VH-VL binders against Leucyl/phenylalanyl-tRNA--protein transferase (aat). Designs and how they scored, part 3

Target 1, 210 residues: Leucyl/phenylalanyl-tRNA--protein transferase (aat), of Deinococcus radiodurans (q9rtp4)
Amino acid sequence: MLAHMPAARTFLQHPDPLTREIAEGYAGGSFLMDNGDGLRWYGVPGRALVPLTEDAGLHVARRMRRELKHFRPSVDLAFDEVIAGCRGHLPGSPERDGEWISDELVEIYQHLHTTGLAHSFEVWQGDELAGGVLGLALGGAFIAESKFHRLTNGSKAALIHLAEHLDRQGFALLDAQIQNPHLATLGVYEVTDKEYRRLLRRALALDVEL

## First folded at step 6 (VH-VL)

Design P3 (from P1 with heavy chain Y106F; framework fv_enfortumab)
Fold by ESMFold2-Fast, scan of step 6:
Structure P3 (fold): chain C 210 residues (1-210), chain A 122 residues (1-122), chain B 107 residues (1-107)
Amino acid sequence: as target 1 above (210 residues)
Amino acid sequence: EVQLVESGGGLVQPGGSLRLSCAASGFTFSSYSMNWVRQAPGKGLEWVSYISSSGSTIYYADSVKGRFTISRDNAKNSLSLQMNSLRDEDTAVYYCARDLDYGDYFWAFDIWGQGTTVTVSS
Amino acid sequence: DIQMTQSPSSVSASVGDRVTITCRASQGIYSWLAWYQQKPGKAPKFLIYAASSLQSGVPSRFSGSGSGTDFTLTISSLQPEDFATYYCQQANYFPYTFGGGTKVEIK
């Protein structure tokens, strides 16, 4: 478990007990999910990390790079809509079950948003919310909890814009937790739990803003 | 409407070659990863190969590694499978299939072609 | 490679029956499993992703459950158009692997 984190201390020493508890769990390398049997802390032997730049290994197809210009990024502009999108509850979005985001977890994320730990990253096409990422910003680490799309390429556009935004802001780590074949197409790679905790410890020492 | 149409199948002798094509229409082809999946007569589905949206990441089933080559031409909205050193066991209907990506939850073949038949026999 | 084992290989059922098909992965794949329906002479049709998420347009009588290594597809009240072969597919690792299929036949 990590004890002293100057750059993340706002959350690790927060007066709100829930914010402190959640921040401590993530600072220790775990992530919170509800897979149908209640809230549980999870860890994985191979942790999925998103490179922040193409030079670091982020793979952006040429056509996708051109399409990124059609998406306007924002931070914390539509937090409740991003949660709804991740749950499959937005009008016009592809229907999905929102499997791991229970009603209890929604309340937790909304509370963590008020204390500054939880954030949304949005991408818009015109005035329409095209996709987004729900996550936690802790020091120089962004833990991407979930993503969604409403328009074609919205989730990929959100993740790529987020990676580039985090790089510009001085973040060191973009955590996607679990590898899958589609994340692999973007250059997402796996590190051991030991290496992840090492990278996380260094990221938590950074004093950066989303 | 979103469609995938395979072509290039036929009868070929063992050791021969065939090139399969898949023509995509009704969607932005360059934004999607593509797969080839085959099915031998009376048998189940077997995944053959994967290619990422840009073409930079490619995977093959062990049964076809070194003999088959997947490729794509995003300017022409087409996917190809070059099949060399064909064996009797490669006899199957070959489908091209589109991978969906809807965030963290979505890896499935949502659109399939009608299939093209490859028969390897003397 | 992840081996996907489906059971039963076939089941005889009547319209209105509840049909259960199981799929077991040789190692953990989280919830990253899809289900497909295939009718004779046709390409497979996408039904379910992420173990339990129903594709838009698929009837609500279809449902999926499970995580880790053990997964189930249920048809709550079998209809005439549901007589088909069903396949599971793991989406966690390359190579992608399919189950052997379960044929749902008229009794």
Scores: ipSAE 0.000, ipTM 0.441, lowest interface PAE 15.9, mean pLDDT 84

Design P5 (from P1 with heavy chain D101Y Y106E; framework fv_enfortumab)
Fold by ESMFold2-Fast, scan of step 6:
Structure P5 (fold): chain C 210 residues (1-210), chain A 122 residues (1-122), chain B 107 residues (1-107)
Amino acid sequence: as target 1 above (210 residues)
Amino acid sequence: EVQLVESGGGLVQPGGSLRLSCAASGFTFSSYSMNWVRQAPGKGLEWVSYISSSGSTIYYADSVKGRFTISRDNAKNSLSLQMNSLRDEDTAVYYCARDLYYGDYEWAFDIWGQGTTVTVSS
Amino acid sequence: DIQMTQSPSSVSASVGDRVTITCRASQGIYSWLAWYQQKPGKAPKFLIYAASSLQSGVPSRFSGSGSGTDFTLTISSLQPEDFATYYCQQANYFPYTFGGGTKVEIK
């Protein structure tokens, strides 16, 4: 029941109608995208989940572990730049995968950032924004909507640092939505939609902060 | 209305050349990767070529590599396929297709043109 | 290259029948599989992506399942407009590859 999910309740019962509507959609296991035909809710048969620790199955190669220490993580320091990076619009970015983040969806993410649902996770190399993850934090679940890199290994470093950060904060779920060979190398695995929604319901009951 | 309209097909002799065009409308063309897919008479679908949204990444099927050149003009919302050294085996209906973006990935061809027929005959 | 094998090559069915088409990849493709419907003289129509996600506007009688190497397209109650050739396609690796097609014919 919603009465037993205090952390997620902040958004599920939020006075802002847009925040409430988006939170309800994600709490139900769907995710929002614009594939050139307007905003629509989507789901997948096999949901990609990122293990939060090496003990849980996260695979961090020795060379990557050494590289990881050169990246400094942060939360919500460069939200607009992270959105731009995920869109392939950030100057100096070599990656431009996907264009499902429309101008309308940018405005929605910016609004959700002001109400506390949408967040950025950044990794820096010196003063350079090396990469980042755009996502939603709902209860003990972090739904990673998109990621990008500007510097070598920046995207991978961002995802690994995020997983470790979420584990320290008491999160239970890191959702990457869709599997690919790159994510599989990190130990990302697929669960059924039914199992995903079960895990999500448990995570939504957690009272944690990003 | 999202549409792709192909043109430029026709009859050509072996060793000849043709240039196919695809006109896109109803969506932000510059945001999508594009593909050419062909189908020989009475046969199945065969992927021919891919071009990224910016035009910087291009892939070809081994059967056409070195003979075909894919290109795009984002200012004119058009995709092209320059076909050189045509062979009998290139006889097919050629479709222009848009890659569906889904979670930062290209998943499937969600929008297809009506096709343009290329016949290579001696 | 990833080889996509469809079975059967053809199936004869009646309106109201349940039709099942299978597709097998020569190596693991996760859920990177799409299904298309093609009617004679027409371009293919997009039906399903991510192995089981139904495209907006496609009737609910169509469903997809599977992951890794083995995939299935099911039409729960065949309608007259469903007589067509169906193709699976993997989008996991270049070159993109299609199955050989399954023709669903009127019995």
Scores: ipSAE 0.000, ipTM 0.519, lowest interface PAE 11.6, mean pLDDT 86

Design P6 (from P1 with heavy chain D101F Y106E; framework fv_enfortumab)
Fold by ESMFold2-Fast, scan of step 6:
Structure P6 (fold): chain C 210 residues (1-210), chain A 122 residues (1-122), chain B 107 residues (1-107)
Amino acid sequence: as target 1 above (210 residues)
Amino acid sequence: EVQLVESGGGLVQPGGSLRLSCAASGFTFSSYSMNWVRQAPGKGLEWVSYISSSGSTIYYADSVKGRFTISRDNAKNSLSLQMNSLRDEDTAVYYCARDLFYGDYEWAFDIWGQGTTVTVSS
Amino acid sequence: DIQMTQSPSSVSASVGDRVTITCRASQGIYSWLAWYQQKPGKAPKFLIYAASSLQSGVPSRFSGSGSGTDFTLTISSLQPEDFATYYCQQANYFPYTFGGGTKVEIK
């Protein structure tokens, strides 16, 4: 297996120029957004990370653990609907204030989905899409770009199921980018940009799959 | 060029009303939450009101709740603040300001208008 | 409401001086803190978001630090154009609240 390339290098050396360019940006610790004045690369001084296990600090309240059993997780089953949910454009979902996922960025995500870099993680109640996470899987890192809910606790259920799924698959890093009080209740913590880049480099060396 | 221009300020007697307007240009107005921030003469900044990009979520400072009404017209790229039952303490320069929105969150006020002066005097 | 306490209220400084301004929140706000510069007769200008992220076009002599309740804005080598009043603002909870301001004036 000496000649085997780590999963992250598949995208960093990808024949598709767009996939390679986006992968390089994220591998460097930046993230891509459109805040209404065009696509730009961003960074933050304090990076929000989701623990993958309870031993690592993930906090799942007893009542939430009971509710998780009623949400069915899936990967890449409803990619376009998850993007629509993250934009606040999915019928039946709560209103989303503002949006950083422009029409151009939607096209980029759809393209990256065809090359295997961009993914959706869904949670369902019966046949109804309850919530989801849009993100990029690069090596052993999952960068959660955006999340949404349609049903009560859908986004929280999606994030917890995602963390547990990533741990089972051997991932090392779940990046939520920006801290808030809701994420803090799950045990989400902040690291410096320097520490984030160190953790990211280690995660990129892992050969795992979503 | 991204720009916000306030208008509608003036001198008004206590108990009177004024309607402030803010004209936005150079960006997709309908994609941003907007705010009103005021500054009394020689004093610091005080947040007044917030309105979401769609107009459905609105917040007010306790000092103006029940007297002021924020609204927006996305087709005309304009923000408004209807001020009723004005008091001496409402005397200030009023700024409209755009929320810097990214990562599903508002971070700061990245674009500000030049301000319009409201003087409530008896 | 979250009270933002800013200190000092004013500081007299010379060009080339290091200026430090502090801001304290009455409860934890993580990194949801912004800094603004306001010159006399002008609207505030955005400088920093997320406690330490410098807005594009703002000189590197400006830096922000802190998290939770205690925050600092530093100007490493004060320039003539930096004489102004500086405000911190928390963006974590409604109502949004500002510090009382720190006036940096010529010694």
Scores: ipSAE 0.013, ipTM 0.569, lowest interface PAE 8.0, mean pLDDT 87

Design P9 (from P1 with heavy chain D101E; framework fv_enfortumab)
Fold by ESMFold2-Fast, scan of step 6:
Structure P9 (fold): chain C 210 residues (1-210), chain A 122 residues (1-122), chain B 107 residues (1-107)
Amino acid sequence: as target 1 above (210 residues)
Amino acid sequence: EVQLVESGGGLVQPGGSLRLSCAASGFTFSSYSMNWVRQAPGKGLEWVSYISSSGSTIYYADSVKGRFTISRDNAKNSLSLQMNSLRDEDTAVYYCARDLEYGDYYWAFDIWGQGTTVTVSS
Amino acid sequence: DIQMTQSPSSVSASVGDRVTITCRASQGIYSWLAWYQQKPGKAPKFLIYAASSLQSGVPSRFSGSGSGTDFTLTISSLQPEDFATYYCQQANYFPYTFGGGTKVEIK
């Protein structure tokens, strides 16, 4: 009998060599950055994970819950604009020179978007792009590579809406890679590299749609 | 013009209390996490406390836990630090500082106040 | 807590000199390190974030490099206004921690 294949298998067995190589790296628990010295694979001893629901530990302050109503979420409507926002190059957004998304990495993400591995998640206020998240979807795991805001609270709204969206779609894992104080305000927690790889393997077995 | 202006410093005896204030202007205060950083005379910088943009998440350095309380009033664009049970080692210039967000991370204090001096002495 | 060790604690230099300051973290912080400049009696001034990214308005003679545990701040041609104390700060883990500072003094 012909069964549906898990989504992660599509990328790990993809005919495109670049898509396979990137998918294999992330499936193994690494993430790709360019911090000004070229493309490198990174890992962390404490991996930052975003809870998908308030019941699971996602902290949405009462004021922020009210603010979320002003933001309308979408998937893959403004991929190039989200990359530009994450680089600080989107008109009307804060500039941020020297961040980790190089010109080479932009080309890689654009290519991965055509093969279905890379995605954008947007939040809008009216017709204005207020913020977004750039990431990779591998099985039931979403690796949030970068986020940006253009309007007040846009990046936080994008991440919270993304978490809620992923939960509704049956995803098991939202990966923010590196903990920082501001992610901690949302309830982001750290797991060991060993535990992260265990959780990732389980998520990769899921056949879910973004 | 983006500004942070501290006030409330002074001379106090050991065991006493002081309340520091920081008035923010020229930016949307409610959108930024805020910090207190101190510097003892002739010494380096020491992080004291953090408060998230909403006020829901708060962290303290171990040296001040249980004695200091950070708070904010977004309607008044103000940050406060209530300091109780003051000790000689709390003598320092206290700065309020804004966390700068670039993309996914906050990695720097981009705006600092001029500082307010706290002297704990008998 | 992450311990940040700066060296040297002071350096004597002349205008036009190349000055190098190092900062070492007790454990990996990737590139989540900032540099500040402080002049006597003044608040610190933000210079560099993410180890190597220069804040807008900071002169190009300042540069940062490094990742993981070892970081460097370089001033390629020291100017009179650069005599100050410099601090590194890790932003990867709470609590935030600063290096002990490096004082750049007139020779």
Scores: ipSAE 0.005, ipTM 0.480, lowest interface PAE 12.9, mean pLDDT 85

Design Q1 (from A5 with light chain F32W; framework fv_iscalimab)
Fold by ESMFold2-Fast, scan of step 6:
Order: C-alpha cells, then sequence, then structure tokens
Structure Q1 (fold): chain C 210 residues (1-210), chain A 122 residues (1-122), chain B 112 residues (1-112)
C-alpha cells in the first residue's frame, strides 16, 4: 500500500458517495464550478493541456529557468492555504481569481482531500508559501483546478514544477481546462473534447503516485 | 488465454493460518483491480477483499478485517490472501476475480478462478 | 452496509417459459452519471460464477439476448425471455456502488 493516489477505478467505486460522484464527472471529461448559480458541471469544445516537458512543448524562458531554483516544491503540505490563495484570501495574494470557488466548493475540496482525490502542489521561498496549484489526481491525469501566487513568479513556478514532477511520476495529462494568454506563453495547447476524452481514458488506466 | 488459478487451500485447525495464491495469465495483471470472494458449502457468495491495480488501496469485509490481508506482487503476476486466526465459519471455496478496467463498458467481475477449498475443522 | 435482497429465492420453470428475478438494495445504486452499480452473476452447478449483466442492463460478452437487465436506483430485474436447460443455476445480484461489496442471497433456477 505505497501510492498516495489509488487507481481511478477505486474512486469510481469508492464507498464515499461524494468522492465517487465527483470522480465520475471528471473521468467523463467534465469539471465542476459554481458561477454564482450553484454547483454545475461544465465542458469546453477546446480543452487546455499543459505539456509535461520542454521536449513536449512546455516553454520555460531562460530567465524563468533561473528563477525556478529559488522555489522549493511540495505536495499536500498546505492544502487549506492553497485553497485560500486560489480564492484570493491569503495576505499578498492577488484579487479573487477563484470567485467560482464558493464556500460549498471549499467544503467539497476539503472532503475530497481526505479521501485522496484532491491535492495541493506548493512552491516555497524559504519557509514562505510563494504559490500553488489546487487540483485532482485521477489515474495518470492531474486536473489543475486553480493556481495562485503570493510572490513574483510563484504561480508560474508552481505550474512548471508540477509539470516536471508529474512527468517524473509517470503521469500522462496535466489539464488546465480553459486556455488564456498567460497559459499560452507556457506552451499550453488545445485539443477537441473528443481528443481530450480519448487521452483521458488512456491516462485513467495508469497506476501512478503523485 | 485469460486465466486466474487459485492455490493454497486445504484442511487446517482453528487458530492456524493459510496463504492463498491466485496466478494470473493472458492479460496485463498490473492494470486490473482484484477481489477475493468466498462461498461456504451450500451457501451464497460473500465478498472478502479488494486491492487496487497498484496495491495502494485495500478493503476487507468486516468479518475478516484484522485477520485476513490481501496483497499482490505485480512482478510475479500473483494475488495473495493471507488468512490468520482461522475460524470454522471461514470454511469456504475462495475465488479470485478480476475487476474490469474502467475504460471498458462492462465494469464487473469478468474473469473468475476455479476456486480453492479451505476447510477449518478440529 | 448495503443490504441486497432477491425474490424469489427459488424458481422452477418449464423449458421455453419466461423467468423473472427481482433484486432490491437498501440504498440507491444510481450514480449521478446515470450508472447503476448493480451486476448479475450466474453460477451453474459445479462451476465458478460468471458475469451476465453489468451496470444494471449491459449484457456481458457472449451472453445470449434472452437475458436482459432493467431497473434503477433500488429496484432491479433480471429477465430470461425463454429459459433453456443451460440456464439452470443460481443467480446473484451484486452491488459495487460502495465497499463492502455485497451480494444478494441468490435465486436458484431449475427446470421441470
Amino acid sequence: as target 1 above (210 residues)
Amino acid sequence: QVQLVESGGGVVQPGRSLRLSCAASGFTFSSYSMNWVRQAPGKGLEWVAYISSSGSTIYHADSVKGRFTISRDNSKITLYLQMNSLRTEDTAVYYCARDLDYGDYEWAFDIWGQGTLVTVSS
Amino acid sequence: DIVMTQSPLSLTVTPGEPASISCRSSQSLLSWRGYNWLDWYLQKPGQSPQVLISLGSNRASGVPDRFSGSGSGTDFTLKISRVEAEDVGVYYCMQANSFPYTFGPGTKVDIR
């Protein structure tokens, strides 16, 4: 019993009804949001995927590569702080990027963290939390729900360190859901919903540890 | 082609131990979750234990929890059930069963072994 | 734990006649995605169990179309449109909605 994350099938047949239902939704290619009208499942025609390596298309500027050495990565060390950062509720975090993360979604993420589906990836400068990513690990897929920074380059450093970590661990997908100009600078690309579900099915068969 | 073969059953006294093995062939063992199911003579099926494909997630029925331990060795392509502190009510045919991969449209115990009989008697 | 019940527990059918077996769960087996985590197994005399139906209604590979599964939530039915000699055995429903997995008590099907 070594892995942090069980195989995707164990979440799909998990004794906890909430964990099972959320895992089924994400396994089917949807993602959960609350845009002020309650919890609803969403999909997109063009799904944003982060390459895991520079050879696969991840763009790490030379100056950014030098900055990465100032950040120490970790997994699941500050889960509640990462949620708070994603909501804009930590001192030094920017304006609320994660307004879609309602109080109800916070409780859901905290519950999913106890059952092993939801995780945080942190980057630190010394002992200060510089940035992080909130996501779900399901099989060989990591669905990055939200990210934040408190220090300059913290969110970019968190995403790059996460991609490199996932590659080392044997993951196949890093899913950012929706493209934006900032993600595009890192080499994030779009695939069709049909292609995403194909890639996801292959990733779900992988038995890897975060 | 696709097969599961159980072994290790036999007659033992109460309080003793047995280890069952289930040898897989014809499929990628490391990609499938596995289960143990037992059947007492003349009775119905009872689920005993579950182990995920990597071995990281394990569940046991309450009747055997603390006494039985499911495990697997993916390099040896073998599933195990270590049975300690055996009781007369543990007398049953023990089957190993393959859980379908999530990617298939049928998510059930699709392949079963032939079973191995465990008799616990004084 | 989810308790599974079956009715009848024993059934004798004239060859070619239909048979119907009911399975009820103490809790809903319907997931929010629309899957019913309910499977049907057949154990023929002296043999290992074999899968017949998965997810409430999906026939397993090689299973004849005379077998069908229906139902949702807590009430499920396995139907055999015309029972043949090869269908003799004990039929079990099983829930895989949550751990521990639980089987029904089984329904023994005989022919005249």
Scores: ipSAE 0.000, ipTM 0.455, lowest interface PAE 15.5, mean pLDDT 85

Design Q13 (from A5 with heavy chain E106Y; framework fv_iscalimab)
Fold by ESMFold2-Fast, scan of step 6:
Structure Q13 (fold): chain C 210 residues (1-210), chain A 122 residues (1-122), chain B 112 residues (1-112)
Amino acid sequence: as target 1 above (210 residues)
Amino acid sequence: QVQLVESGGGVVQPGRSLRLSCAASGFTFSSYSMNWVRQAPGKGLEWVAYISSSGSTIYHADSVKGRFTISRDNSKITLYLQMNSLRTEDTAVYYCARDLDYGDYYWAFDIWGQGTLVTVSS
Amino acid sequence: DIVMTQSPLSLTVTPGEPASISCRSSQSLLSFRGYNWLDWYLQKPGQSPQVLISLGSNRASGVPDRFSGSGSGTDFTLKISRVEAEDVGVYYCMQANSFPYTFGPGTKVDIR
């Protein structure tokens, strides 16, 4: 279909206008949200980045390392359910604060999934979806838009498994946008907007796949 | 003991509908993913559909997509396969199977029903 | 879709002799964590299928040790060290690395 194109150029030169427009926005360092006043592009002065390896600063407690083996990772196995989980709409889901994912954004993510820009990363315990991450893969950058859990440690397990997966695939950047205390326990750090855009530009040059 | 018992098979004309049931016993049904697998007379096994333990994740084989729908009722401890727009090539024994998933330790269809025969003929 | 092939499609063995069945996948079944998502099933005449081997090489509960599975990626083998009358049936490999799940065409094992 889009044979032999580097990952970022595949989307920046995509024949689909929506895919091109969204890819261009994220390639420029912005992220899309509907914060109750319609779809708008956002940026932050301090960008939250997840280290991909323990050598780079990812903090995986010994207890958590043991728990990771009980979660089975996958890519794009349950895309619509991961969106539902991020919105707090899955049966049995705990409380979620990610209500910024409007019906309009759901349609956009589903469309971007068909063109290969949007992805889900899942973790399972047995056959049950324990948690997941919704994001965009653009070049060697993965922009983690939202995450959720249904089982204890599911969202943390999803993020750690994702970081390890991305490192193995040759990705350079895992973007969580906004820092919080729980992310900080994993070694998530902040960079300036200028530094983020520099790191992003380098990641976009990489030809890697999720 | 653990058991799966299929029912609902029979002879049906092309273009009509039929619903299969699979009654589970001896295990916590709501904790397991379930599958439907079919076998045409004298032929091999063909995977038909998957449903997760909660019912939220569903997959169908391309040959039945849009015509068949897998579903489950955990309160009734029963798995279903709604079969619409039946074709002669859908003639087969239909098995339900439990999806035993211990992650990276063990994965298999470890319990199978006895099968129910669906014959699509004029 | 991942295509599964088996070789031979049929074999007849003298009781007590070994049997070997090959299974090949069109794509690697080796997962990120190092597991091969390939199972082996046996269907005895007039019976439902039953699991023999899970994840390439893990023997299922109650399965005799004369059965063994090996291989990785795209090439897998099921071996029966000494075929007995109760082992007659059709053997299927199956991949669960991705949906749709796919079975091999089956290998029929008979005895002389």
Scores: ipSAE 0.000, ipTM 0.413, lowest interface PAE 22.6, mean pLDDT 85

Design Q14 (from Q13 with light chain F32Y; framework fv_iscalimab)
Fold by ESMFold2-Fast, scan of step 6:
Structure Q14 (fold): chain C 210 residues (1-210), chain A 122 residues (1-122), chain B 112 residues (1-112)
Amino acid sequence: as target 1 above (210 residues)
Amino acid sequence: QVQLVESGGGVVQPGRSLRLSCAASGFTFSSYSMNWVRQAPGKGLEWVAYISSSGSTIYHADSVKGRFTISRDNSKITLYLQMNSLRTEDTAVYYCARDLDYGDYYWAFDIWGQGTLVTVSS
Amino acid sequence: DIVMTQSPLSLTVTPGEPASISCRSSQSLLSYRGYNWLDWYLQKPGQSPQVLISLGSNRASGVPDRFSGSGSGTDFTLKISRVEAEDVGVYYCMQANSFPYTFGPGTKVDIR
């Protein structure tokens, strides 16, 4: 099931004060998190971006492309389970100290889901939730806040399916915020803060649906 | 039982080559990125190389770049480190380690092998 | 390369007393997600390293509550509230924020 995603201005001018505040922060190039000492806005000098297509640099091995067909993608089908997965709180996964998705942030994401800013992207193997991505959709930008896997290759499959979905829907930007070794294997690249804000401004003007 | 077992170490002269193997068991090897870490006698840990689960992405420490090559054979469930142009300073215990990455909420070298000693001497 | 330093490089602790080890990075290890890409490892004499703390403060499975990790950005601390005989070994911090991954020089902990 596809969720309707209004243009960025819908959230920047939203009647809900919390939705406006969060949208304004992300539209300005910042991101929200809780380091165990409360919610704060952060920024980085090098921003990690996921290419949406193989032509743009997304690295999908032939074997992995065959395996992608075993994963069924969905949008907003299991939002609370995706949050739990990102926190390590799915059945069999103990709570982790210092996890950045605090109880307060869970409530915020759930609220933002009701106002249409926060979304989950899931991948399934049969009836099992294999992995997913928690993120914000703002204009033509998808800010991937967190990802997880339960089954082998679930997080990689979720991110690749998400990139392909976003490209089909006309999105311009898939933001992973920070580079790490796992993301680098997929062709994720870094841009300067100035270049990121330029790309973001262009993406925010797009009127696309997730 | 999840485990990693290194082999292939030994005594070798400078300028020669040696290939290390790391045999995995008890988990789906093809689903994890892997690392090599070494430790010179009486010294600290030094990261040597990384390889992604598919083998498509590879990184080497500057000290070994151009001389060492990490590789894997997922069908044989084995990780390799080809060491060429060996130097006395390459003398160390070499460990293989599993790179556990559960998205953004957990990352660690959670499983380590027992290590294999490589001695480069004349 | 990100350079990791540790202080002290060695310490001897009376059993039951606390111990504290500092780790400093030449660049921030704090990700936008609030994760500090900083792990702590323990190597007991004659054994392979084992993970103690993941991502700055998350205790690994089976690690006693007396171990705790704290800090953010460039300054990190590993604390042992009450040092026991089985805690003898060399403690290493390691960053995984960027390649090449780098370890600190290690801190040797001995018991009287």
Scores: ipSAE 0.000, ipTM 0.454, lowest interface PAE 13.8, mean pLDDT 85

Design Q15 (from Q13 with light chain F32R R33F; framework fv_iscalimab)
Fold by ESMFold2-Fast, scan of step 6:
Structure Q15 (fold): chain C 210 residues (1-210), chain A 122 residues (1-122), chain B 112 residues (1-112)
Amino acid sequence: as target 1 above (210 residues)
Amino acid sequence: QVQLVESGGGVVQPGRSLRLSCAASGFTFSSYSMNWVRQAPGKGLEWVAYISSSGSTIYHADSVKGRFTISRDNSKITLYLQMNSLRTEDTAVYYCARDLDYGDYYWAFDIWGQGTLVTVSS
Amino acid sequence: DIVMTQSPLSLTVTPGEPASISCRSSQSLLSRFGYNWLDWYLQKPGQSPQVLISLGSNRASGVPDRFSGSGSGTDFTLKISRVEAEDVGVYYCMQANSFPYTFGPGTKVDIR
């Protein structure tokens, strides 16, 4: 059976029914999407995972490593702007893998941000938001729902900085759900649904903070 | 004793709906993932749907997706399969089955019901 | 989807003789934790399916030791050392490594 999960219990035992329900869905290995016909829980046979370190398989090109120092990472500094970027609603963002994020889902994410389940990870060049990742932090797992860029390399910088940040904080899992054409260049790999659920349960047992 | 008992099958016209029930007894129903599996007359087994112990995670076979909905009521210790827009090819015996899908202890469908026959004919 | 195939599809055995059934998967069922997510089921005439073997080789509770499962990755075998009249039925392999779960087409075992 699914045993007690102390690292994730803040959300699995949360007094807010919506937070508890969403946390339970993700803890079970599903993810929430709106593909134009309403909000539904989804799963995939091949789950896309991002390695947290270069030693674990994360591929950071030499030029990209040099570029990373020009991006300043942050957590939860521009949550609403990151959602807008993921939806393609920020000027100059050509990367829009979050078109499935409906108005209803935006409201849900904003609520989950208030209860501490949903987060944004940003990268900046000076005062300009260069890119970001929208996701959920549940135990030692970070479920990256969507990403975007505004400036050259912004989404890759955001994902690499996020992976490095998660590794430093003791996270075990960075989940991208569905393989994106650009994610493959970074060493993203697929696991079966059964393997994902086992990796997730081990990650959920970790006591870590974003 | 540990049991699963299906009900709700019958003869129905194409395009109509049926709801199947699976009553569990003898174990902590809320602790187990559940599945529906069907078998057309003279044919092999076909997996239909999965629902996690809490009910938050659901999967359906492509052949029934959008028409069938698996659900459960842990307080009533009952599993359901709502079958809409029925087709002649949905004619089958429908079984509910328990599996262990937790942590390092993933197991096969270890307990099956007796099945309930659904006949979709014009 | 993972496609499961079985061979033979039909087998007639004299009581007391051995039987062997092959199951192949289109993708590896060997997990990172060392488990093969392949199960074997028996459906006797007029009865519900029952589990025989879980995780490739683990005999289910109450199943006689004349049944054994072996194999890893994509190639699996179910063996019955001495077939008895009560073993007549259809044998199915099933992968539980990923959704959708898929069954093999079944192997019908009859007695002469």
Scores: ipSAE 0.000, ipTM 0.430, lowest interface PAE 18.2, mean pLDDT 84

